VHH binders against UV DNA damage endonuclease (uvsE). Designs and how they scored, part 6

Target 1, 305 residues: UV DNA damage endonuclease (uvsE), of Deinococcus radiodurans (q9rte6)
Amino acid sequence: MTSACEAVPQLGLVCLTVGPEVRFRTVTLSRYRALSPAEREAKLLDLYSSNIKTLRGAADYCAAHDIRLYRLSSSLFPMLDLAGDDTGAAVLTHLAPQLLEAGHAFTDAGVRLLMHPEQFIVLNSDRPEVRESSVRAMSAHARVMDGLGLARTPWNLLLLHGGKGGRGAELAALIPDLPDPVRLRLGLENDERAYSPAELLPICEATGTPLVFDAHHHVVHDKLPDQEDPSVREWVLRARATWQPPEWQVVHLSNGIEGPQDRRHSHLIADFPSAYADVPWIEVEAKGKEEAIAALRLMAPFKKD

## First folded at step 1 (VHH)

Design n09 (framework vhh_7n9e_1)
Fold by ESMFold2-Fast, scan of step 1:
Structure n09 (fold): chain B 305 residues (1-305), chain A 123 residues (1-123)
Amino acid sequence: as target 1 above (305 residues)
Amino acid sequence: DVQLVESGGGLVQAGGSLRLSCAASGFTFSSYEMYWGRQAPGKGREWVSGISSSGSTIAYASSVKGRFTISRDNAKNTLYLQMNNLKPEDTALYYCATDIVEEPYGSEYFQHWGQGTQVTVSS
């Protein structure tokens, strides 16, 4: 990729398409628990095989639509992190060659991959059982990224919010002790309630973890009038300084449905913050998915002659 | 957009019957396994029944086996649950679900469930 600020931003697709092209399958915990051990193995083999095939299709979809950034669903391998049940791990091991082939399809297509696990993963929880389950969940996600053949660097980001509010020092202390498949890919994102970018920046600097800036979360957190607030550009630049190299910087783009304070994501992006015009990688968090990316490409700075 | 709309619930006496329907749209219905689940007041969601994409493989929770029958009509994109010999403990909001992952906000992912249809069984 060119140096940061020199190229038009790459717009990233988040998990699924609105159309039928990229749709994954899952199973609920209650349904899974009703199955016998043999039925569990057969069910997970079916689901994991289907989802790996869908990943192959997602690589082709991204190539066909000039999408170079794709967020993997955190639900690709249901039950993989289920405590006391190794069925998912065994099935994923059996499917290792197919998983690696899917990862190579993305790499060969020039598509950057990242993951953003569920918001309830709280590494710095004051409850030991939540910390344990959070590390287990993060390790399961990192295992998937390893299986796809993805680098253990922030190029293939494993992104998380700051977790429990008021526990930034605890988060900073535990990051160096995370397993390498997690630690080396870790990124932190500011959220609309617990952690502002100002609260995350010293943690990022102390641990060598990149800050993924989300302007919508910043605007909600600080009760700002809109995403053209001067602080948005200031945080784009401060966050960029946490990325080595700076051309790897990722930000999140979303709009509220009923104005700037609405936490619900709109179908399309009506308001593109001017501060993002020179950001190298932008994840588009809109309900319209590929439709939102297509619409964005018709406006500056993305418009082609 | 994946959309599931349940109907057919209501109030029924113990020993009675109800037939639930789920109208599916926004995806290739014939390609996905479909489920019925339920949630009683103050309890978590419970899986009730599942049916393969072709209709050939069917499974039931032990609590409903022999009383409930799941079926599907792929030409009409509709899932059914025939409930016979209803008991007061069957009182719940009944959900139609797919094995398709749905993502409403950012990194939050859910199996797609409909809004549900209320079933109340009086004793």
Scores: ipSAE 0.013, ipTM 0.388, lowest interface PAE 8.3, mean pLDDT 86

Design n10 (framework vhh_7n9e_1)
Fold by ESMFold2-Fast, scan of step 1:
Structure n10 (fold): chain B 305 residues (1-305), chain A 127 residues (1-127)
Amino acid sequence: as target 1 above (305 residues)
Amino acid sequence: DVQLVESGGGLVQAGGSLRLSCAASGFTFSSYAMYWGRQAPGKGREWVSGIDWSGGSTAYASSVKGRFTISRDNAKNTLYLQMNNLKPEDTALYYCARYSTDLYSGTWKPSGEFDYWGQGTQVTVSS
């Protein structure tokens, strides 16, 4: 379900709630490896079933709170990308109807889904083994999106940072060779250190990959005084040009704890950049999660009174 | 021109099995979710089963779940429906359909919108 033309941006919830409503289970690799094959299968069946049920709850939560953008956790299915172990893949295949039903619940509620790996994935690493494991991890995430019934388009993003600094040409060269489930959903986000939006834009243009602009990262990277710097609006518009249609544009919103140069995310968003007022989709990266979204709705441009 | 041609129907006794085939042409078969529907005499079209572009995700109407299996062979541009433990209530014209958007343009929905339908193959289950 695509939004009609909106006067204000749609605010997105990232992964979980501060409250108890949306919480996912996991298992560590060391704990998993200590299990017998039968115990591994039983553990992943229980854990994956639980997390799919939690996803159903997340869809209901988003519908109840008028949230139409939700970032799926990158940790929904532990051990799915574990090399040499097909247990996770077999369990997920067994749970395919439940996974598809969870995805259907989001689409029926009008909730757009995307993924952003919260773990370090470096597609353009100078180490072949890191590149191989990164492609494997991205392919596992794309399989989850496929299982949810999500389109292989930037409407359902699989979002990455630029990876290893100084290797933009290598990133541009490898993107066309990525598996279709990954390549067709790929988005790139500027970060505070390795890749500015200026460094990513030529890569995005060369590969047909949309640029997800993050004003907080931009301000930190360029040591700007705040997110009202004129360059923020310029980059919102330049990034928008990488989206087709432009109504699919996503940006990231976060504030620092101790001022604009603090890379740590605050609990709430105190400073909403004016440059974002006409952006169609905004992911809210604040520790307060749903509390930050509720607080933002009391501020301009969201407040009507 | 998009074409969907069903085959494999016929007369079968209750408790029997049939395998239906749908030969697709005129589009990139591997880029579309596909569906089986049926129409009983005097009734409208109703959804039976769906399968995504890859064959990795399937969905079934409650009335056929556990008895019918949908599958596809993308190399052959062919969709299948394996029907086991057939009942007189399964008597209908069975047709395949293409989801209205490809995998690049939209989200797959198990009972979603269809833009092309085959002519159908008749399945008759005697008591």
Scores: ipSAE 0.000, ipTM 0.113, lowest interface PAE 21.3, mean pLDDT 85

Design o01 (framework vhh_4orz_3)
Fold by ESMFold2-Fast, scan of step 1:
Structure o01 (fold): chain B 305 residues (1-305), chain A 122 residues (1-122)
Amino acid sequence: as target 1 above (305 residues)
Amino acid sequence: EVQLVESGGGLVQAGGSLRLFCAASGFTFSSYAMAWLRQAPGKRREWVALITSGGSTDYADSVKDRFTISRDNAKNTVSLQMNSLKPEDTAIYFCARDYEPWGSDEYYFDYWGQGTQVTVSS
């Protein structure tokens, strides 16, 4: 790999900053449920308005720090997918112009946006009620992306893991029936336990869904010594083939705290896999957030001579 | 690999208190959110309390201000302090590891203990 600037990957910021610049407000379910209907509406209007303003600030932050990839928080609009309660949906509809303006702020800053919904979303659960709530949650996230003015393409990903282990065939069968706002943005990520890249690739090929490769998950899943294993480069290339165009490929970068087998994300990235040097878009999954991105830019392949 | 073992259940009179313990092994306990769920005979499992890896807590409305969840990362233990117990709290109580982010079981959690019986007499 060359050290030329145009060959260097774009590093992505995940959700928030360690510093005070990008922080979102929330409300717990128990506190929300204690409110009357009128209090719920007022609370969500205040909270959603605040978080939309924070999103506009996040666009400015990304522009100021030359960050061109940003993962939206999956908890940006709490209670939006709450079953039997349409308060969040009504408030978001009322705030549609502000939400669209926030999306335009990212477009103006040249920032690509994607979402990785929370871990409780399991599309291929063997429980019908879990599948129904999972589709509802995914649809709520897609509604946010629509409201931001984001394209219904893998340029603006809705990213999930493979869900319930041993149910890959069920996942492949369900994907074509997902609502278009979800299906057209869907990406699948290999995980540390249930779904290896090898298990996801046939599903991705059958459904036209891009594979987001995570080398740390691969190393943990297969009990490999480190992210320089030859299989890492092989999977970067096999995953790239699922992206149309290949220049849209996203991978995840993380390191363990206590070595390659530790599932906990480290504060900074000490080990950058050589296999990632030519990947166009990399989400940096480190506890240090913007500090991890800044530190990465001081090392090869990111540091210019 | 992963083991969750509950203890502390028993028979208690209405208005009484009980403390449940969950001993965890086979994973990096401090990195996971932990939860308590319960199931009364013939009923679906109900989520009761959650504690994140950072120590933030959340509770079901039915137990809010009566139950307190806590964790001891040095001992790989999560606890549930149950005060002002009601007959309606009678159930098998399960310790569960939060789904993170793979291999979910039937109720969003990837590993569960065998449960501990709590019976509250009127």
Scores: ipSAE 0.000, ipTM 0.170, lowest interface PAE 14.7, mean pLDDT 84

Design o02 (framework vhh_4orz_3)
Fold by ESMFold2-Fast, scan of step 1:
Structure o02 (fold): chain B 305 residues (1-305), chain A 124 residues (1-124)
Amino acid sequence: as target 1 above (305 residues)
Amino acid sequence: EVQLVESGGGLVQAGGSLRLFCAASGSTFSSYAMAWLRQAPGKRREWVALISSGGSTDYADSVKDRFTISRDNAKNTVSLQMNSLKPEDTAIYFCAAEGYYDSSDYYLPEFDYWGQGTQVTVSS
């Protein structure tokens, strides 16, 4: 249960700010491949060092703005999972003290961290090479979380969609065989096309994996009129039962641009589902980022008189 | 490097179908994410379909359930099957390779290699 001191949901910031405070550098694969081995090492050392410094700044930003949940960008360390190239891994090893210090900055600020890798990770693909690359990518993300000093529990989630539609049984069979740094942090999120909460719940129950409920995806998937549909509250509670302890439950909050059926994320959250009022942790998926969080704090249930 | 050449464009009546092809040359085609983007007269380029190096696909809402992207690594091709075409689909269609894409829609796709484009005109 949420205590009296934590009665209002904690709103989470996703990846970056609209303002300049939290912005990460990157490099494309073609640009990277054009570099000599020595230039690749120097480039990744500079880039990873810069992003670790930005990540430290993100911890300070969250503390300054009373944000206690932050989603790490899935692209903090470009080329880390590049097959046949260990330059990124070597650079990250060299920067281990700085990475751990950045993780401590978040922990000391009371900020919970999680990751949601890109949609191209498909653990249950019917193609073996896609399954292997997906496990490699998830393992790279888990390595970053280990380097930050984050526990191997659903307090520090590695969150995925259900992957390839119609392959739920295969997903359930594969989860127990995932490497521990991935398996122990794994969460599954319902999506707007392939996997409804009803399709994911049996997989979550069979594997001990928490279900992260997304009401926007649910409303789009089932062609419902809005996020006040009675099924939204029902799914908040069913999803909560997959969390141990229930106080660790995370849900996703987003609105469509052109009404409830629009999959594109709006700049601000105009419609806060009443079903979410007592959930402990909410990731705010709005293009306005910190502006959307600030605007939400002026609305019930967040506004205090 | 990768070189891209589009084909399959042309004139079609509303409700019709077209299949676009992108022929890629280069030793690492299978490792690139591939995309189709379009630019209508007087508008900015917009992304319509993406296929990852691993074969995962994604579509813009305006073309979802009408367009299908696929790749054939043995032939070094990516194709776009366009069904139920509308006059609003009239545009120059570009094949693009590699880049960064985020499903949260706050990152814009950035591509390193582009084709010359192929014109698609849908009559009312």
Scores: ipSAE 0.005, ipTM 0.283, lowest interface PAE 11.0, mean pLDDT 85

Design o03 (framework vhh_4orz_3)
Fold by ESMFold2-Fast, scan of step 1:
Structure o03 (fold): chain B 305 residues (1-305), chain A 123 residues (1-123)
Amino acid sequence: as target 1 above (305 residues)
Amino acid sequence: EVQLVESGGGLVQAGGSLRLFCAASGFTFSDYAMAWLRQAPGKRREWVALIYSGGSTDYADSVKDRFTISRDNAKNTVSLQMNSLKPEDTAIYFCARPSIEDLYEWGSAFDIWGQGTQVTVSS
């Protein structure tokens, strides 16, 4: 029996707001490479300082709007993982006190932080150079989490898809050899093409990695009618068993634009799966961002007296 | 030269109706979803309504059953019919084009915006 005193799920904000309150600056690789070494240092110092200030503002935004789960952008510190260029690492080291203060602002507000690196990270690629660059990128993300003062546990997730299809055994074999700042935070998410929850579960069980269930990806992958399919509740519970403690479980919530099979994310969540009603932490992957969270709070199970 | 131009704003009494128009130019209008957002004085910008390229619609709960979004692809126009207006609907209303790709990891959900049109609802 689950606890009779269960709270409603905590809804998570992903990266930025539709409004101007939370937006991050960046620089493209081609523009960065055109700069001299001194110009690169000045550019990254300006960019990183600006983004840390925006991140501090994101903590205040979450506190003001009772948002207790926030996904950090993967692009907060451009060029941090650039091979053969330590400029980003040096600038981030210089800004360490400001970065730690931003992290404390989230912790003091009771906001849980996690990261979901970009799709180009493929740990189990059949190409050694892609595996090497993927580990470097993951290590850069973990360095940001360390700098924010975040624990090396699945409370502060580094979340990835299963990577290259048909290479689950290779993924399972490499996870134990990942650097501790990455390995101790790692979570795996099922996707709509390569890895179903059924394919990821034995990898998660073998490696002690939690499974983040995404019902929309599951419905698309298996061509199911909708997110009320009985298998959705079954996978919520099976995924929960990979979390220690179960109260740390995170799932992803998204809807398709034109029905359950559309892979594109809708602006709002029209269909909240009943299977998610007792899940403690839910990332809301909708283009409406904060508007989608506000709209969700007006419907069951979130509606208050 | 991609442009969105709003019109139809004005002063209206509570319980009244108003219709906003947005004229689009510089892109293949029929291929894109279109949205309406609003910003009240001292408040953050909030989304109001969305119409997809295929004609499906989404509404914020605060305006559902009162507002209707529609499009005319022959005229490159998106419209917002606002009925049963409340003082709380007073805001600058913006027309915007949602990003086709999920750029939420680092980018805005909307890639072009109009300049806005003022709607004032008196009690």
Scores: ipSAE 0.000, ipTM 0.185, lowest interface PAE 14.0, mean pLDDT 86

Design o04 (framework vhh_4orz_3)
Fold by ESMFold2-Fast, scan of step 1:
Formats: sequence, structure tokens, C-alpha cells
Structure o04 (fold): chain B 305 residues (1-305), chain A 122 residues (1-122)
Amino acid sequence: as target 1 above (305 residues)
Amino acid sequence: EVQLVESGGGLVQAGGSLRLFCAASGFTFSNYAMAWLRQAPGKRREWVALITSGGSTDYADSVKDRFTISRDNAKNTVSLQMNSLKPEDTAIYFCAKVGTYSPYRLHEFDYWGQGTQVTVSS
């Protein structure tokens, strides 16, 4: 079929829309701690219920706009991983049917879901207490994915950076001991400073963990002139080899504001790396969110004659 | 080379039980969701039961409370225990590895093997 050879990458929406369609509520730790126990329970019940309803709307939004990849916000259920406080866990248990229904809305619409937890999660920290809190945070995210009815495979990815620089061997050693809900969904992403794709690849190969390649991070890390550097295509292909099946490969797409070395994300994607043209799934990390996706669809390789 | 080999089918009377087995090879079994699908003569293929890599299960309304799916990651097997069988359960049953898409849509299941015939007499 010639139509199969004309397939273009699926563009993914990250967390929120710039428009009013998809926006989530939150509460800060200081505000939460000021509440009585009864007020905490009532606050989280209201907040979690509201955010689950917003997730249902996000599924509808993705279906209406032909978006088949969506990154869940890592802050959908504030206080869920708070040490010594099980209020969030109890509220989430109470809302289990609503959470599962929201997950089914996405899967029925053909929308792939993944999560990218906060950067303070450092699995390979030299401090045992940080490793413990990091595993707890990752387990909380995996619990949300379980509650949504999502498969424990890299199809429903829990994506993390390599963590503490210079501790790749420790990361490789701990991955097999992670709880199954985390381990079976784990992916690793190269970053701008600590872990290049070259440093992550042997860890990924040793542990069976897929590598999510980010060309902007690679260009900044190695001080390359732009995302058309020949190494970008090389890393797209090397990263693809860590995905089984290769059709599940995800990459990240972002541009700097003031050129290739600027770490600040632009509003729209001006420079689409040619190396990404045959990548099956692309997360669009631009401040314009849905506006960036719409603009990309007017450009080659997405524009049809 | 993904290989799925179904077994355990046969002829059974209404109200009886059968247990189907699927032996999987050629992939990291523990990392994939597995499903059972069936096709009756002249009908479209339909999914029956799903088990995620972590052990969570889901069932079609027609088989809820009668069928139980399970997996053994040490042996790379998935099983389907079928109780209180009805003539309407007569079909070829296929073991499927979940494809590259969401596990809940029919076209997203990849099928291999010949299936196993289940016939329920009245």
C-alpha cells in the first residue's frame, strides 16, 4: 500500500493547552498544610474530581483535533506522594471508577498516554533518602497510570532523565529492582548537561529501557551548530534500536528562542530537524502547545499537496 | 520471530468448562499485554479478555464473571479459564500480543498461530 509509505509522525500535546480547553487545578504544599485534616480531604476530593473531569475533556479535545499522543501532567494529583500523609491516596482510591473512565476515554479515542515526572526525581542520587523519595514519587505516578487502566509497557511511558551525572553504573544497577509498575514503563531521556545519548545508550541496552532522544538537548550538550548536524540522524536511529517494537519510538521536539544554543523553549517550532521526518511519535515541547502543533501541520513533512 | 501457540480447545457440553493455553516466544513476554479474541463462523472477530503486563484484567460483557484470564511470566504463558460455557461461546479462540496502539481497540491486537477451536453443544 503506497498510503503506508506516506505516513507522517504523530505529534503529541504536552500537558495543557494555551487556550482554555485543557487546564488543571493545583494546591501548593504551604496552603495544603495550613488546612485541618477534614479540610485537606475535602480540598483534595474537589481538586482530584475536577482534574479527572478535565482529563475527560482533554480526551475529547485530542479526538476533535486528531492528536493521538498526550503527556499527562505530573501534578494532576497534588499531595499523592506526600510522606506521612495518606489523604491523597485515600481520595484517589475513592475516585477509582472516575479515573478508570477517564483513561478509557483516551484509549477508546486512540490516544497514547505518557508521563514525564518532575526534574527533582533523582533515582541514582548519592543520598539514600533522595533515592527513597524518588522511588516513592515514581510509584505514585505509576499508580495514577494503573488507575487510568494503562498497560505496564513503554507504550505508556514513565519518562525520566538520567539523574545525577557520573552515576550511570548506579542507575543501571537499580533499574531491575524498581517496582514493576515503574520498571515496565520506564524510559530515559538525554538532557542538556548530565547525560548525553552516548552516556545513556549502554544503560538502556543493559536494562532493556528505551531511549527517548531529544535533539535540542543533544545540540546544547555537545555545542553543535544546529539540529541538522549529522549526529542527530545517527542518534534517531541508535535510539530507535532501543525500542521494541521500533514503531513505539518517541522523540522530543523543541527549539531555542534565540538560536540553537538557547535553552529556553520557543513558542512555535521554526526548525524541524529532517532526521525526525520518519519518527513515529513526536512530543512537541513548545510554549504555544496546540498552536505549535497546528503550525507544524502546515509545513512539510505534514502538509499534503 | 514472534510465536504464539494456542491449545486446550475441544468439544464440551453447555454448562461445562475448558482451559485454554497460549505459549509465547520471540519477545520479552513480561513487557507486553496479552489478549484472547474469538471468531464464530460468519461473524467478525471480537476481543474476549485482556491482561496487562502487570496483571490487571478486563473482559467483554458477554463473558464477564464466567471467564478468567491469567498469566505466568516465568513460563511465558497466558491462560483463559472458561466456566459456564454456552452454545454462543462456540468459536475459534486466538491468543494475541497487544500491537503498537491502545490495548482496547480491536485493530490494535496482533494475532499469530492457528487458534484453538471451542465447540459447545447444547
Scores: ipSAE 0.000, ipTM 0.113, lowest interface PAE 20.3, mean pLDDT 84

Design o05 (framework vhh_4orz_3)
Fold by ESMFold2-Fast, scan of step 1:
Structure o05 (fold): chain B 305 residues (1-305), chain A 125 residues (1-125)
Amino acid sequence: as target 1 above (305 residues)
Amino acid sequence: EVQLVESGGGLVQAGGSLRLFCAASGFIFSSYAMAWLRQAPGKRREWVALITSGGYTDYADSVKDRFTISRDNAKNTVSLQMNSLKPEDTAIYFCATDRSLYGSTFEPHYYMDVWGQGTQVTVSS
């Protein structure tokens, strides 16, 4: 029960559980478009209500399992960002009290919330229609966070990768022009192909955006032997400097299935990088979800004697 | 607007072959991993094959050595060549991208966010 025990990293659950406890419903665009306007409204009301109920259950699940960091699914409210169709927005407005109650459930349970919107959101695309849809999608996600009662600060992140490679200057230029609900929550994560931490850091520094470091992506990008490479600790510290306050720093944790260069996410985390031992918040990106968190708690630095 | 459109399904006899196509639009296709999933009548949806932005491929054990996934970044298409088809391969096949991963990494899961209507594949004995 000491402050030292509380100083170990908080492990975060990503989106859903392997078990039946946290599972969300969806609808595809083609199926939705086949519906009449009245059927669309009824479908989204049923779907959004179901997902808000599941989200409330996710808060209870986190409380019951001492999970204090949870990544909201980017797919909680399908069709919310659909151009020329305000059905999703109207349904979400109707469900505002239930959405706010779900947000309060997480806050009351001491669970920090963040979102990592879909990977095809590319703010710095060379295609105008992709840039427009990306801003609309980000704004829809920020609206969900507002509806949950979440602060417009990096405590409640909207996290993106760097987008299109070779367009870092374009990304840096557009960030100040993003809507405040998006801009004030924005974080950037390095990926294994397009943007290294070295490429993102000057963008983060220029725009006041925190860098979320992912050691697995770094190791794959730079073809390093493993996550114990000295550069991993260097990047944990450089990334930490982009966080105000530093106690809000988030990193991502994942392992390959067959070695450090395997791009497939493993079921459990076998290799916990020593560089992460003093990081305050860690999102666990493993196929085992809650099983991976449980297994990690049996390992140093989480094991309590 | 992000869209995936599947085609190439049909009726084929056991031992035959089919090639499925997925036309992608509304995003930078070359930067994203693409996957094929299938759902047979009365069964759970399962992943079949995937290809990363870097060209790395992976397959479910049930289709390994029979199916080949490929991509054409110039045409924004992903294809699935299905050889030595079995009645057990009968399903609706869906093209998807992994919503949770960017670049060359992936985690194919039934909670894919970008799915088309699917294309029906029926393999007769």
Scores: ipSAE 0.000, ipTM 0.227, lowest interface PAE 15.5, mean pLDDT 84

Design o06 (framework vhh_4orz_3)
Fold by ESMFold2-Fast, scan of step 1:
Structure o06 (fold): chain B 305 residues (1-305), chain A 123 residues (1-123)
Amino acid sequence: as target 1 above (305 residues)
Amino acid sequence: EVQLVESGGGLVQAGGSLRLFCAASGFTFSSYEMAWLRQAPGKRREWVALINSGGSTDYADSVKDRFTISRDNAKNTVSLQMNSLKPEDTAIYFCARGYPDTVEYSSEWFDYWGQGTQVTVSS
């Protein structure tokens, strides 16, 4: 276990900025389906090229603002995982040099990249078709990370919740069978409803998967008064033990809008849990995005007098 | 294409009961979680009750033991039985479609909403 008493945590930017600097384009499934095959190819080429350019701009933004952790949007390449349609895959292959250059821009700037795919991915679903589509979606995200030149290690994390409640044993059993581009990057995050850190820890230990602790989810799940509860520090340390090396540990930071039990994310972080002061990497899940990071830098432990 | 239509709202005295209904169309109803949320005058929408595809239910602390959510997959309907109503239950009640188990109950996790039905509880 490593503790750097004078080092401050690295604060991570999630997906986009509130300002216009980092914003991605998309297309809805219904509009895409209305297009001919040639129109679909042209549309995805336009969208993917635009989003890769925006991603390159995101690397510059992070460098300019001393942001060393960035969560890639799960919506960078719409239709990439669409069953029975290989248009997205073909377009991404065509744009491989541009995608790799964008990845190098982040790496050269010292920015760690990770993904948290959409919450609708449920690896341990009761339904075989949902498990299949979930693996396909995860594989599509891993393909993007490969295309960016990112290592197949938890340094470049693919993060999921525990999925369907009451199916922890099934989750533990399926993880070893996941494709290597997914399995080697996988992390699990506790949520406020289905999987507490206590329920995920045995799964993480059995599979060699790091636990990303979220104190807001923990406080909601256990109906605790706030994020200064002693159990928060206990879980920061227990989660840290799942990381090799411990300096790679990531936690999630968010506050409720109307008190600690409110599941909705606030614009800024008013309450920074003292338990997080020595955590190396923190994803800031606030609606204010870069504004929340700027505000946090004025607070202890980030404030310097 | 997806439609959710609420009914059953009205005026009721404190201590009384109402049953709300939501008729769903345009999707495979049995595959989705269904929820009721409410918005009181001058307040934000809050989640009230949820029923998953398997019939498991969950409730906000403010309505536990007073409200019961149920579904009829053959008729594509979800209902909310509201007992022991209080003046603070006065709100517009919305039917919403939710995603699979394990997601947050915040409004951003519901992708389709009905127009709402007014419930007024007199003191």
Scores: ipSAE 0.000, ipTM 0.153, lowest interface PAE 14.8, mean pLDDT 85

